VHH binders against q9p7j3. Designs and how they scored, part 172

Target 1, 174 residues: q9p7j3
Amino acid sequence: MILPLFPETQVHVFVYENVSNCAAIHEQLISQNPIYDYAFLDAATILYKKQVYSAIIRALEDRRDEQMKTKTIHSEVILSLSPKTEISSAFRQFSMTKKSKNIVVVKIDSKLTEEEEFERLDKLVEGNRVEFSDEELQKLIDFKVLKKNYKLDPSTLENPLASILSSIALRGYS
Key: E = the ipSAE of ESMFold2; O = the ipSAE of OpenDDE; V2 = 0.75 times the mean of E and O plus 0.25 times the DockQ between their complexes.

## First folded at step 14 (VHH)

Design ca3 (framework vhh_6qgx_2; at its last look DockQ between E and O 0.33; V2 from the best seeds 0.00; counts 0 for: pae E 4.5 > 2)
Fold by ESMFold2, look of step 14:
Structure ca3 (fold): chain B 174 residues (1-174), chain A 122 residues (1-122)
Amino acid sequence: as target 1 above (174 residues)
Amino acid sequence: QVQLVESGGGLVQAGGSLRLSCAASGFTFEDYTMAWFRRAPGKEREFVAAITWEDDSTFYTDSVKGRFTISRDHAKNTVSLQMNSLRPEDTAVYYCAAASYDFGTPTQYDYWGQGTRVTVSA
C-alpha cells in the first residue's frame, strides 16, 4: 500500500496466527539479522487496522522531520504504538516476544509487491497467514492487555478506538 | 540512582576462561533484561548475551554460543558472564547493560556500566 502523505513509501502489513517459531524469530531480531528487518508486533496488543496505520504514519512523520528516537523505521513503528515515549516499555508492551502466538508484521520501504514480500516473510514465519482486517484482529486480541496498554476503563472499553488513537496522537502529553 | 558495576576482567591466554560479574542497584532487578555488550578496538559495541526480563531465558550472538554462559542471581542482584575457550578475537571492553526489553542494539538500553577490559593473548 501507498499512504497519500508518503507517496514514495510502500508499506505491507501481514497477520499470522498460530505461530510456532516466535522464539527463533526473536533470537534473529536480537542478532540484528537484516533479513528480519520488519516490525514484529504481538497481535494480542492490536485490535484495529487503524491502530497499526496510525503508528506507521506517526513513525513516517518522525522520520521525515528527523525526530526518530530509534535506529530503524520498524522499531519506530513499535515505539509509535505506545502512549509513552520510553523505548523499552513500548517494546515490552507491543513487540512480539518468544512467547507470542499470533503476530502482526509490518514492512516499510518495501520494493516488492505484497505477494512477493509475503513469499519472503513466509520463509521466516512458521504460522498461518490471515487477512489484515478488523474482523481477524478481533479474534487475536487480548482485551486485558489492551486495557492495560492504553489505560482503558469501562467507558473507554465501549468505544476503544478513539481512546487508542488519541493515545498514539498525544504521546508525551498524557 | 541506578548503578551497574562490572568486575572480573583481565589478561588471559587463548583457551582460558574468565568470569565477568555485574552488580546492579537502583532499579527493580527482576523487571529488567540484563545484557552484555562488547567493544573491540576500533569497532562499534556489539551484542554478546542477554538474560530476559520475562523468564530468564538466554540469548547469545553466534560467535560465543557454546563458549559463553550468561546467568543471574536474583538474591544478589548480579549478572554473570562465564567466558570459556577464549580467543584473541574476544578481546574487548565488556559492558553490562539493562533495559525493559530484549534489545540487540546498544542505543536502546537504558542503563550501562563503565565496562571491564578483557584481553586475550595468543
Scores: ipSAE 0.232, ipTM 0.631, lowest interface PAE 4.5, mean pLDDT 88
Fold by OpenDDE, look of step 14:
Structure ca3 (fold): chain B 174 residues (1-174), chain A 122 residues (1-122)
Amino acid sequence: as target 1 above (174 residues)
Amino acid sequence: QVQLVESGGGLVQAGGSLRLSCAASGFTFEDYTMAWFRRAPGKEREFVAAITWEDDSTFYTDSVKGRFTISRDHAKNTVSLQMNSLRPEDTAVYYCAAASYDFGTPTQYDYWGQGTRVTVSA
């Protein structure tokens, strides 16, 4: 996928359910295995495609403006999901953990087609790929986690998209 | 100011043992995953072992599994690496490292020690 505002940057997003090897993936991340150069998100924290795209765009803008707070574009995507400025908090809120069962995987600056990237990633993730859509994400979301991460209240819970996007966009502007 | 100070390195014969220690200060130790890396002569730095902040889970590179044990002392802000059955290929400078976030992407370690040299003779 090519984003209109970033035509030179190819982005791929994949969703996996019933992943059995998140602990093994975590171990590879800790060991700094370069073939795991992705952003691994817990699907329980993601409700909308636009939520993911907004975070990606925010990260790319930060990179463009030389204002990244983290060391890599993928880590900046994870930070960009959070309304908080603390990096560790953002990762704890949104990242895949060894206990995760469903994940969203983001690749920035891909040199491969979506199909080729999938074939590569499929060797690393032991789970079932599902469509990257609001419909599928809605099946995987934990609303308790979502409410906590974005401090949603009853007035915003029925349609939380605007609140989520505002939180992402206005991070650091409090 | 952040500081990681390694100790315990030295010369040892093949089959011998060493215990490395890393003393941490200047940051909230209990919130960090601690790790050991090593750089052999003429080679790139490589991961050796880690112990997570979350639940003290431990991880090892394949070549040291069953021989090395990583542990941490929360009261003393120290992390240790017990190295048994040492081999000549274990010869390297060993570095202590700390990371405040270890999920989601390949872990970027925030702090590094100066290193301690381990030499294993045949």
Scores: ipSAE 0.855, ipTM 0.933, lowest interface PAE 0.5, mean pLDDT 95
ESMFold2 (binder alone), look of step 14: mean pLDDT 83; pTM 0.837

Design ca30 (framework vhh_6qgx_2; at its last look DockQ between E and O 0.81; V2 from the best seeds 0.72)
Fold by ESMFold2, look of step 14:
Structure ca30 (fold): chain B 174 residues (1-174), chain A 122 residues (1-122)
Amino acid sequence: as target 1 above (174 residues)
Amino acid sequence: QVQLVESGGGLVQAGGSLRLSCAASGRTFEDYTMAWFRRAPGKEREFVAAITWSDESTFYTDSVKGRFTISRDHAKNTVSLQMNSLRPEDTAVYYCAAASYDFGTPTQYDYWGQGTRVTVSA
C-alpha cells in the first residue's frame, strides 16, 4: 500500500497466527540478519488496522522532519505505537518476543509488490497468514495487555480507538 | 552514559587461544544484550557472538560456532569472548557492543567500544 502523504513509500503489513518459530526469528534479529529487516509486533498488542497505520504515519512524519528517536524506520514504528517516549518501554510492550504466538509484520520502503514481499516473509515465519483486518486482529488481541499499554479505563474498552489513536498522535506533547 | 572498554587482544599463532574482555560502566545492564563484532581489513563489521544480559541464551555466527564462547560476569559487569582454535581469517579488530532493546527489529547496538586487535598468524 501507499499512504497519501508519502506517495513514494511502499508499505506492507502482514498478520500471522500460530507462529511456532518466534525464538528463531529473535535469534536472527540479534545477529542483525538483513533479511529480517521488518518490524515484528506482538499481535496481542494490536486491535485495529488504524493503530498500525497511525504508528507508521507518525514514524514517517518523524523521519521526514528529521526527528526520529531510533535508528531505523522499523524501530521507529515500534516506538510510535507507544503513548510514551521511552524507547525500551515501547519495545517491551509492543514487539514480538520469543514467547509470542501471533504477530503483525510491517515492511516500510519495500521495493517489492505485496505478493513478492509475502513470498520472502513466508520463508521466514512458520505460522498461518491471516488477513490484515480489524476482524482478524480482534481474534488475536489480549485486552488486558491493551488496557495496560494504553492505560485504558474499563468504560473505554468496548471502543477504545479514539483513546489509542490520540495516544499515538500526541506522544511527546504532554 | 554507558562506556565499553575491550581488552585481551594480541598476536597469536593459528590454533592458539585468546580471551577478550569487555568492561561496561555507567549503568546496570539488566535488560541489555551484549555482543562482539569484528572488522577484518577491507571488510565491514560482522557479527560474532551475543549474550542476553539476563538470560543464558547465546548466539554465534556460523564461522565461530564451537570455537568461541561468550559469557558474562554480573558481579564484574563484564562480557568475555573465549576464542579457541584461532585461524588466520579470525584476524580483525574486535568490538564490544551493547543494545538496550533487542526485540521486534534487527537489534540496534547503541554502545560500542574502541576495539581490540586480534592477529592470527599462519
Scores: ipSAE 0.550, ipTM 0.791, lowest interface PAE 1.3, mean pLDDT 87
Fold by OpenDDE, look of step 14:
Structure ca30 (fold): chain B 174 residues (1-174), chain A 122 residues (1-122)
Amino acid sequence: as target 1 above (174 residues)
Amino acid sequence: QVQLVESGGGLVQAGGSLRLSCAASGRTFEDYTMAWFRRAPGKEREFVAAITWSDESTFYTDSVKGRFTISRDHAKNTVSLQMNSLRPEDTAVYYCAAASYDFGTPTQYDYWGQGTRVTVSA
C-alpha cells in the first residue's frame, strides 16, 4: 500500500488471530533478530484501520521532520498510537506481548509486494491471517483496554474514532 | 542517563566457570530490560542473554543454553551472568546493555558498558 502523503514509502498491514507463538516472537525481538523488523501490535488495542494509519502517518511525519522520539520507524509507529509521550507507556499499552492472542503487524519501507511480504511474515507468525478491516478488528478488540488507553468516557464511547484520532494527533500538545 | 560498568572477566580454562556483574549508575534497573552481548575476535557483536523488567523472563542464545544464567538484583542495581562449562568459543569481550522497552519491535539497547574480557583456554 502507498499512502498519498508519502508516495515513496510502501506500507503493509496484516492481522493475525489465534496466534500461538507470541512468546517465541518476543524472544526473537529481545535477541534483535533482523528478520523480525516489524511493528507487532496487540489487536486487543486496535479498533479501526484509521487508528493504525493515523499512527503510521504520524510516525512518517516525525521521520520526515527529523523529530522521531524513538530509534526506528516501527517503534515510532507504536509510540504514535499512544496519547502519552512516555515511550515505555506506549509500548505497554499497544505492543504485542507473549500473552497476546491476536496481533496487527505493520511493515514500513517494504521493498516487497503485499503477497511477498505476507509469505515472508507467514513463516514467522503461527496464526490465521484475517482481513485488515474495521469489521475484523472489532471482533478482536478489548473495549476495557481501549477505554483505558484513550481515556474514553460514556460521551465518546459510542463513536470513539474522533477521540482516538485526536489523541494520536495531539500527543505532546497538552 | 544510565552508566553501566561490567566486572568479573578473566582467564579460565575450558570447563571452568566465571560470574560477570554489571552495575548501573544514574538510573535504576527497575524499568529496564537488561542483556549481555559478546564480541569474539574478528566477529560481530552477538546477543547472549537477557532478562526483562516487565515479567522477569529470561532469554538465551542457543549456544549458551543450559550453561549460562542471567539474573538481576534490584536492591543492588546489578545484573549478573553466571557462565558454567566454558568453552574456547566463549572467548570474547562481554558487554552489558539496557533497554527501556522490549516488546513490539526488535529491542533497542540504548545504554552499553565498556565491556569485560573473557578468555577461555583449551
Scores: ipSAE 0.826, ipTM 0.915, lowest interface PAE 0.5, mean pLDDT 94
ESMFold2 (binder alone), look of step 14: mean pLDDT 80; pTM 0.824

Design ca31 (framework vhh_6qgx_2; at its last look DockQ between E and O 0.76; V2 from the best seeds 0.00; counts 0 for: unsure alone 61.4 < 65)
Fold by ESMFold2, look of step 14:
Structure ca31 (fold): chain B 174 residues (1-174), chain A 122 residues (1-122)
Amino acid sequence: as target 1 above (174 residues)
Amino acid sequence: QVQLVESGGGLVQAGGSLRLSCAASGRTFEDYTMAWFRRAPGKEREFVAAITWSDDSTFYTDSVKGRFTISRDHAKNTVSLQMNSLRPEDTAVYYCAKASYDFGTPTQYDYWGQGTRVTVSA
């Protein structure tokens, strides 16, 4: 997918459930294997497609404006999911860990079609690909984690989208 | 600000052993990954081994598994690489590196030492 404000930037997002090899993926991240150049998110923290796209847009805006806080666009996406500016907290809250069961995988600046990117990613992730959709994401979310990450109370938890998107868009301005 | 200083390199015959050390100065070792990389003549820098500071998990490139051991000493704020059964293809400059964050993306090692030379003769 091409985002209207970033017409030269191809983005792909994939969702996997029941992933059995997150520890092995983590090892490859540690060794900087370039084949693993993605953002790996814990799906327990992601409720909406718009949540992911808003973080991607925020990361791309910060790159355009030379305001990135992290070293790569993929790490900036992880930071951009957080309502706070603290880098280590954002990574702790949203990244895939060795213990994750379901993941959301983001590729920015892809030179490949979605199918070609999927073929590469599918060799790396041992799990079941599902559609990147609000329907599938809602099956994988942990609402206790979501409430904690975005400080939602009962009134906002019934319709959390606006609160979440505002947190992403306004981080660092308030 | 982080400063990394490697030591322990030298010349050794194949089958021999060396121990590399990396002294790290700074406040921020508690939740980061430390690693060794190497650059052989005419080659790109490659990953050798890493240790996570928080839980002592260790990682090795396949060609050194069983021969190299990475370890840390919290009191001295150092990371070591014990290299046994050395081979001529292990000849390289070895670099110590530190990652500022290492979750969810390929780890970005953003602080590097100047390197220590290891030469393994046949």
Scores: ipSAE 0.561, ipTM 0.783, lowest interface PAE 1.2, mean pLDDT 87
Fold by OpenDDE, look of step 14:
Structure ca31 (fold): chain B 174 residues (1-174), chain A 122 residues (1-122)
Amino acid sequence: as target 1 above (174 residues)
Amino acid sequence: QVQLVESGGGLVQAGGSLRLSCAASGRTFEDYTMAWFRRAPGKEREFVAAITWSDDSTFYTDSVKGRFTISRDHAKNTVSLQMNSLRPEDTAVYYCAKASYDFGTPTQYDYWGQGTRVTVSA
């Protein structure tokens, strides 16, 4: 897909459930396998499509403004999900781990169609692809983790979208 | 700033063992994944082994599995690589590296030692 504010940047987002090889994927990331040039998120931490898009946009804005805090656009996406400025905290909060079962995968600056990118990624992830939608994400979310990551209180739990987006947008502002 | 210093390299016969050590100054290893890389003559630098900070998970390149063991000492702020059953193809300069972050994306290693030379004779 193409984002309106970034027409020259193609973005793809995929959701996988029941992934059996997250540990193997993690090993490839540690060893710096360039084939795994994605952002791998734990789906348990993602509730909305807009949450993901907001993080992507924030990362792209940071890149545009030469204000990236991390070394890659994909790592910047992970950082951008967090209300915290600490990189390590952001990764602990939102990134896929070897224990993850469901994941959201983000590709920035893709030169492939969505279908072509899926074919490539499908060789790396052993799981079931599901639709990237609020409905499917809602089935995979861990609300305890969500509340912890964004410090949600009872007054925001009914509709936490605004709080989440504000946290992402205002990261580093106090 | 972080400075990494490797030690333990040398000349060894095939089938022998060496233990490499990496010590850091200026910053601790407590919150960072540590790794070993190597560069053989005429070849690109390649990943050898890594140990995560979060749960001490270890990872190895296929060619060293079962022969090399990476470990860390939190109290001493060091990471080690025990190399057993060494082969001539293990000959290389070995580098210690510290990751800026891991999980979710290909790991970025932003601090490197000067390297220690390991030579395995036939």
Scores: ipSAE 0.688, ipTM 0.860, lowest interface PAE 0.6, mean pLDDT 93
ESMFold2 (binder alone), look of step 14: mean pLDDT 77; pTM 0.796

Design ca32 (framework vhh_6qgx_2; at its last look DockQ between E and O 0.01; V2 from the best seeds 0.00; counts 0 for: pae E 8.8 > 2, unsure alone 64.5 < 65, placed apart)
Fold by ESMFold2, look of step 14:
Structure ca32 (fold): chain B 174 residues (1-174), chain A 122 residues (1-122)
Amino acid sequence: as target 1 above (174 residues)
Amino acid sequence: QVQLVESGGGLVQAGGSLRLSCAASGRTFSDYTMAWFRRAPGKEREFVAAITWSGDSTFYTDSVKGRFTISRDHAKNTVSLQMNSLRPEDTAVYYCAAASYDFGTPTEYDYWGQGTRVTVSA
């Protein structure tokens, strides 16, 4: 897919449900295996496509401006989902864990078509691919987790999108 | 809602020039990043050029850099693509697209025109 303002950066996003091997993937990530160079997110923390796109865009802006705080663009996406600047907190809140059941997987700077990238990723993830859509994401979200991560109150839970996107865009500016 | 209508396509000889135009209506198109995409027969749609809502930044795919120029006219609500030194491989249907700034930086192209065909003969 092509993002406005970053049209030369190819990005793919995949969603898997009922993933049985998150513990194995987690071990590969802490071992820094380059085959697993993706951002693996816990789908329980993601409600909207725009939430993921905004984090990707923030990470790409920080890379362009030489303001990245983490070592890879994929780890920067994980940080960029957080309303706070603390790297360890962002990973604790948004990264896939050994106990995750559903995941969102982001690949930035891909040289492959979406189908080619899926074929590669599908060898790594034991789960069922579903569409990256707000409809599917809403089935996988944990609203208690979402509320805690973004400090949403009852008045914003009906339509939390603006609050969430503002948190991503304004992190570090105030 | 934004409606986009392309014009200016046609048949041109290799080495020639064409100017594509995209008229926007519905609301002020200065609130949108505007882009041109193209689709050649049997290929997926590909990015060609984009211009930010302010007009201060432009982007081009590598194969058109130096040959194509994107511009916008806020008074006429149009975006244009000046296409010089055309080659047979530029043959495609060209689409105008817009990405809104609803929540700051645009995240995707939400609005698309019907397309205008450009054919470049050898």
Scores: ipSAE 0.011, ipTM 0.422, lowest interface PAE 8.8, mean pLDDT 85
Fold by OpenDDE, look of step 14:
Structure ca32 (fold): chain B 174 residues (1-174), chain A 122 residues (1-122)
Amino acid sequence: as target 1 above (174 residues)
Amino acid sequence: QVQLVESGGGLVQAGGSLRLSCAASGRTFSDYTMAWFRRAPGKEREFVAAITWSGDSTFYTDSVKGRFTISRDHAKNTVSLQMNSLRPEDTAVYYCAAASYDFGTPTEYDYWGQGTRVTVSA
């Protein structure tokens, strides 16, 4: 996938459900295994494709402007999902945990086709790949978590996408 | 910026125990996952153990599982490594490290200590 604003950057997004080895993946991330060079998100915190794309774009903009707050582009994607500026908070809110069952995986700066990247990632993730779509994401979302992460209230629940995108875009602004 | 200072290294006999400590400076200790690495003579630096910022998760390299325990004290801004049943192959310079995140795959931790030497005699 190519983003219009970043035509030289290839991005791939995958969704897995019923993942049995999140704990093992988590351990590899902690030990900094370079094979696991992805952003691993908890699908329970993701409602829209545009939410993910917005975070990716924000991260790429930060990199372009040399304003990254984290060390890697993938960690910056995770941070970019959060309305909060604290890195630890963002990761607690949106990152895959050892207890996660469904995940969204983002690869930035891929040198492979989507299919090739999938084959590579499929060796790391033990779960079922599903379509990256709003329909599939809606099946995996925990609305309680979503409401908490973005402080959604009855006035914003009618159109949560607008609130989410605003939160991402305005991160760091009072 | 975070400064890390290790302590507690020394000479110990095989089967003995040692407790390493790492003191972190700064105001953002709670934002960092903390870890211990080690570099044995003639070998590359390797991961030993890590603990998340909240302390709710710990991870260990296989060779130290059941023998080493990592812990942290947020009030004191310290990370510790309790090493039991030490072996000669545990001989190395042990380094404390801090990362601003623990769910990504960075090539390196953000901050490193100067290291403390641990020598285990047969």
Scores: ipSAE 0.025, ipTM 0.324, lowest interface PAE 5.5, mean pLDDT 90
ESMFold2 (binder alone), look of step 14: mean pLDDT 79; pTM 0.819

Design ca4 (framework vhh_6qgx_2; at its last look DockQ between E and O 0.89; V2 from the best seeds 0.78)
Fold by ESMFold2, look of step 14:
Structure ca4 (fold): chain B 174 residues (1-174), chain A 122 residues (1-122)
Amino acid sequence: as target 1 above (174 residues)
Amino acid sequence: QVQLVESGGGLVQAGGSLRLSCAASGFTFEDYTMAWFRRAPGKEREFVAAITWSDDSTFYTDSVKGRFTISRDHAKNTVSLQMNSLRPEDTAVYYCAAASYDFGTPTEYDYWGQGTRVTVSA
């Protein structure tokens, strides 16, 4: 996919359920294996497609403006999901862990079609691909985690989208 | 001020042992994943071993499994690498590194020591 504001940047997002090898992926990340250069998110933290796209847009804006806080665009996406500016907190809240069961995987600056990127990623992830859609994400979300990550009160928890997107867009400006 | 200071390098005969130590200061040690990397002359830096912030799980590159052991002393803020059955191909400068997170993307090690030289003679 091409985002209108970033026409030279191809982005792919994949969702996997029932992933059995998150610990093995963790090993590859710790050893800095470049084949694993993606953002691996815990699907329990993602309710909306727009949540992911807003974080990608924020990361790309910060790269364009030379305001990135992390070393890669993929790590910047993870930071951008957070309402706070602390990098380690963002990663601990939103990243896949060795105990994750469902994940969202983001590739930015891809030179491959979606299907070609999927074929590469499918060699790395042992799980079942599902559609990147609000319907599928709703099945995988943990609302208690969502509430804590974005400090939603009962009234905003009924319709949290605007609050979540505002948190992503306005981080660092208040 | 963050500092990582390696020690314990030196000359050793093949088959011998060395223990490297890395003293860490300037950050909350319990919140960091600690790792050892090495760089042989003319080669790229490569991962050797890590111990995770979350539960002290350990990881090793294949060529050192069974010979090297990483460990951490939370009271002294040190990470150690016990290197047994050393081989000439283990000759390198060994670097201590620290990361405040180690999931999500290939790990970004924020802090690095200056390195300690290990030379293994045939």
Scores: ipSAE 0.685, ipTM 0.856, lowest interface PAE 1.0, mean pLDDT 90
Fold by OpenDDE, look of step 14:
Structure ca4 (fold): chain B 174 residues (1-174), chain A 122 residues (1-122)
Amino acid sequence: as target 1 above (174 residues)
Amino acid sequence: QVQLVESGGGLVQAGGSLRLSCAASGFTFEDYTMAWFRRAPGKEREFVAAITWSDDSTFYTDSVKGRFTISRDHAKNTVSLQMNSLRPEDTAVYYCAAASYDFGTPTEYDYWGQGTRVTVSA
């Protein structure tokens, strides 16, 4: 897909459930395998499509403004999900781990169509692809983790989207 | 200032063993994944082994599995690579590296040592 604010940048987002090889994927990341040039997120930490898109947009803005805090655009996406400025904390909060069961995969600067990118990624992920939608994400979310990551309280829990987006947008300003 | 200093390299005959050590300073060691890389003559640098800060998980390139063991000492800020059953193809300069995050994306290592030379004769 193409984001209106960044018409020259193609972005793809995929959701997988019941992934059996997250540990193997993690090993490839540690080993710096360039084939795994994605942002792998734990789906347990993602509730909304807009949450993901907001993080992507912020990362792209940071890149545009030459203010990236991390080394790659994909790592900047992970950082951008967090209300915290610490990179290690952001990765702890939102990234896929070897214990993850469901994941959201983000590709920035893709040169492929969505279908072509899926075919490539499907060789790396052993799981079931589901629709990237709020409905499907709601089935995979861990609300305990979500509340912890964004410090949600009873007053914000009924409609957490605004709080989440504010946290992403205002990171480093409080 | 950040410093990674490798030691333990040398000449060894095939089938022999070496233990490499890396002393780290100038950063919060317990918050970093530590790794070993190597560069053989005429080849590019390649990943060898890593041990994560998050849960002490260990990872190895296929060619060294069962022969090499990576470990870390938090009290001494050191990471070690025990190399057994060495082969001529293991000949390389071995580098210590550190990364502050290791999940979600291909790991970028922030700090590098100067390297220690390992030569395995036939």
Scores: ipSAE 0.792, ipTM 0.912, lowest interface PAE 0.5, mean pLDDT 95
ESMFold2 (binder alone), look of step 14: mean pLDDT 83; pTM 0.843

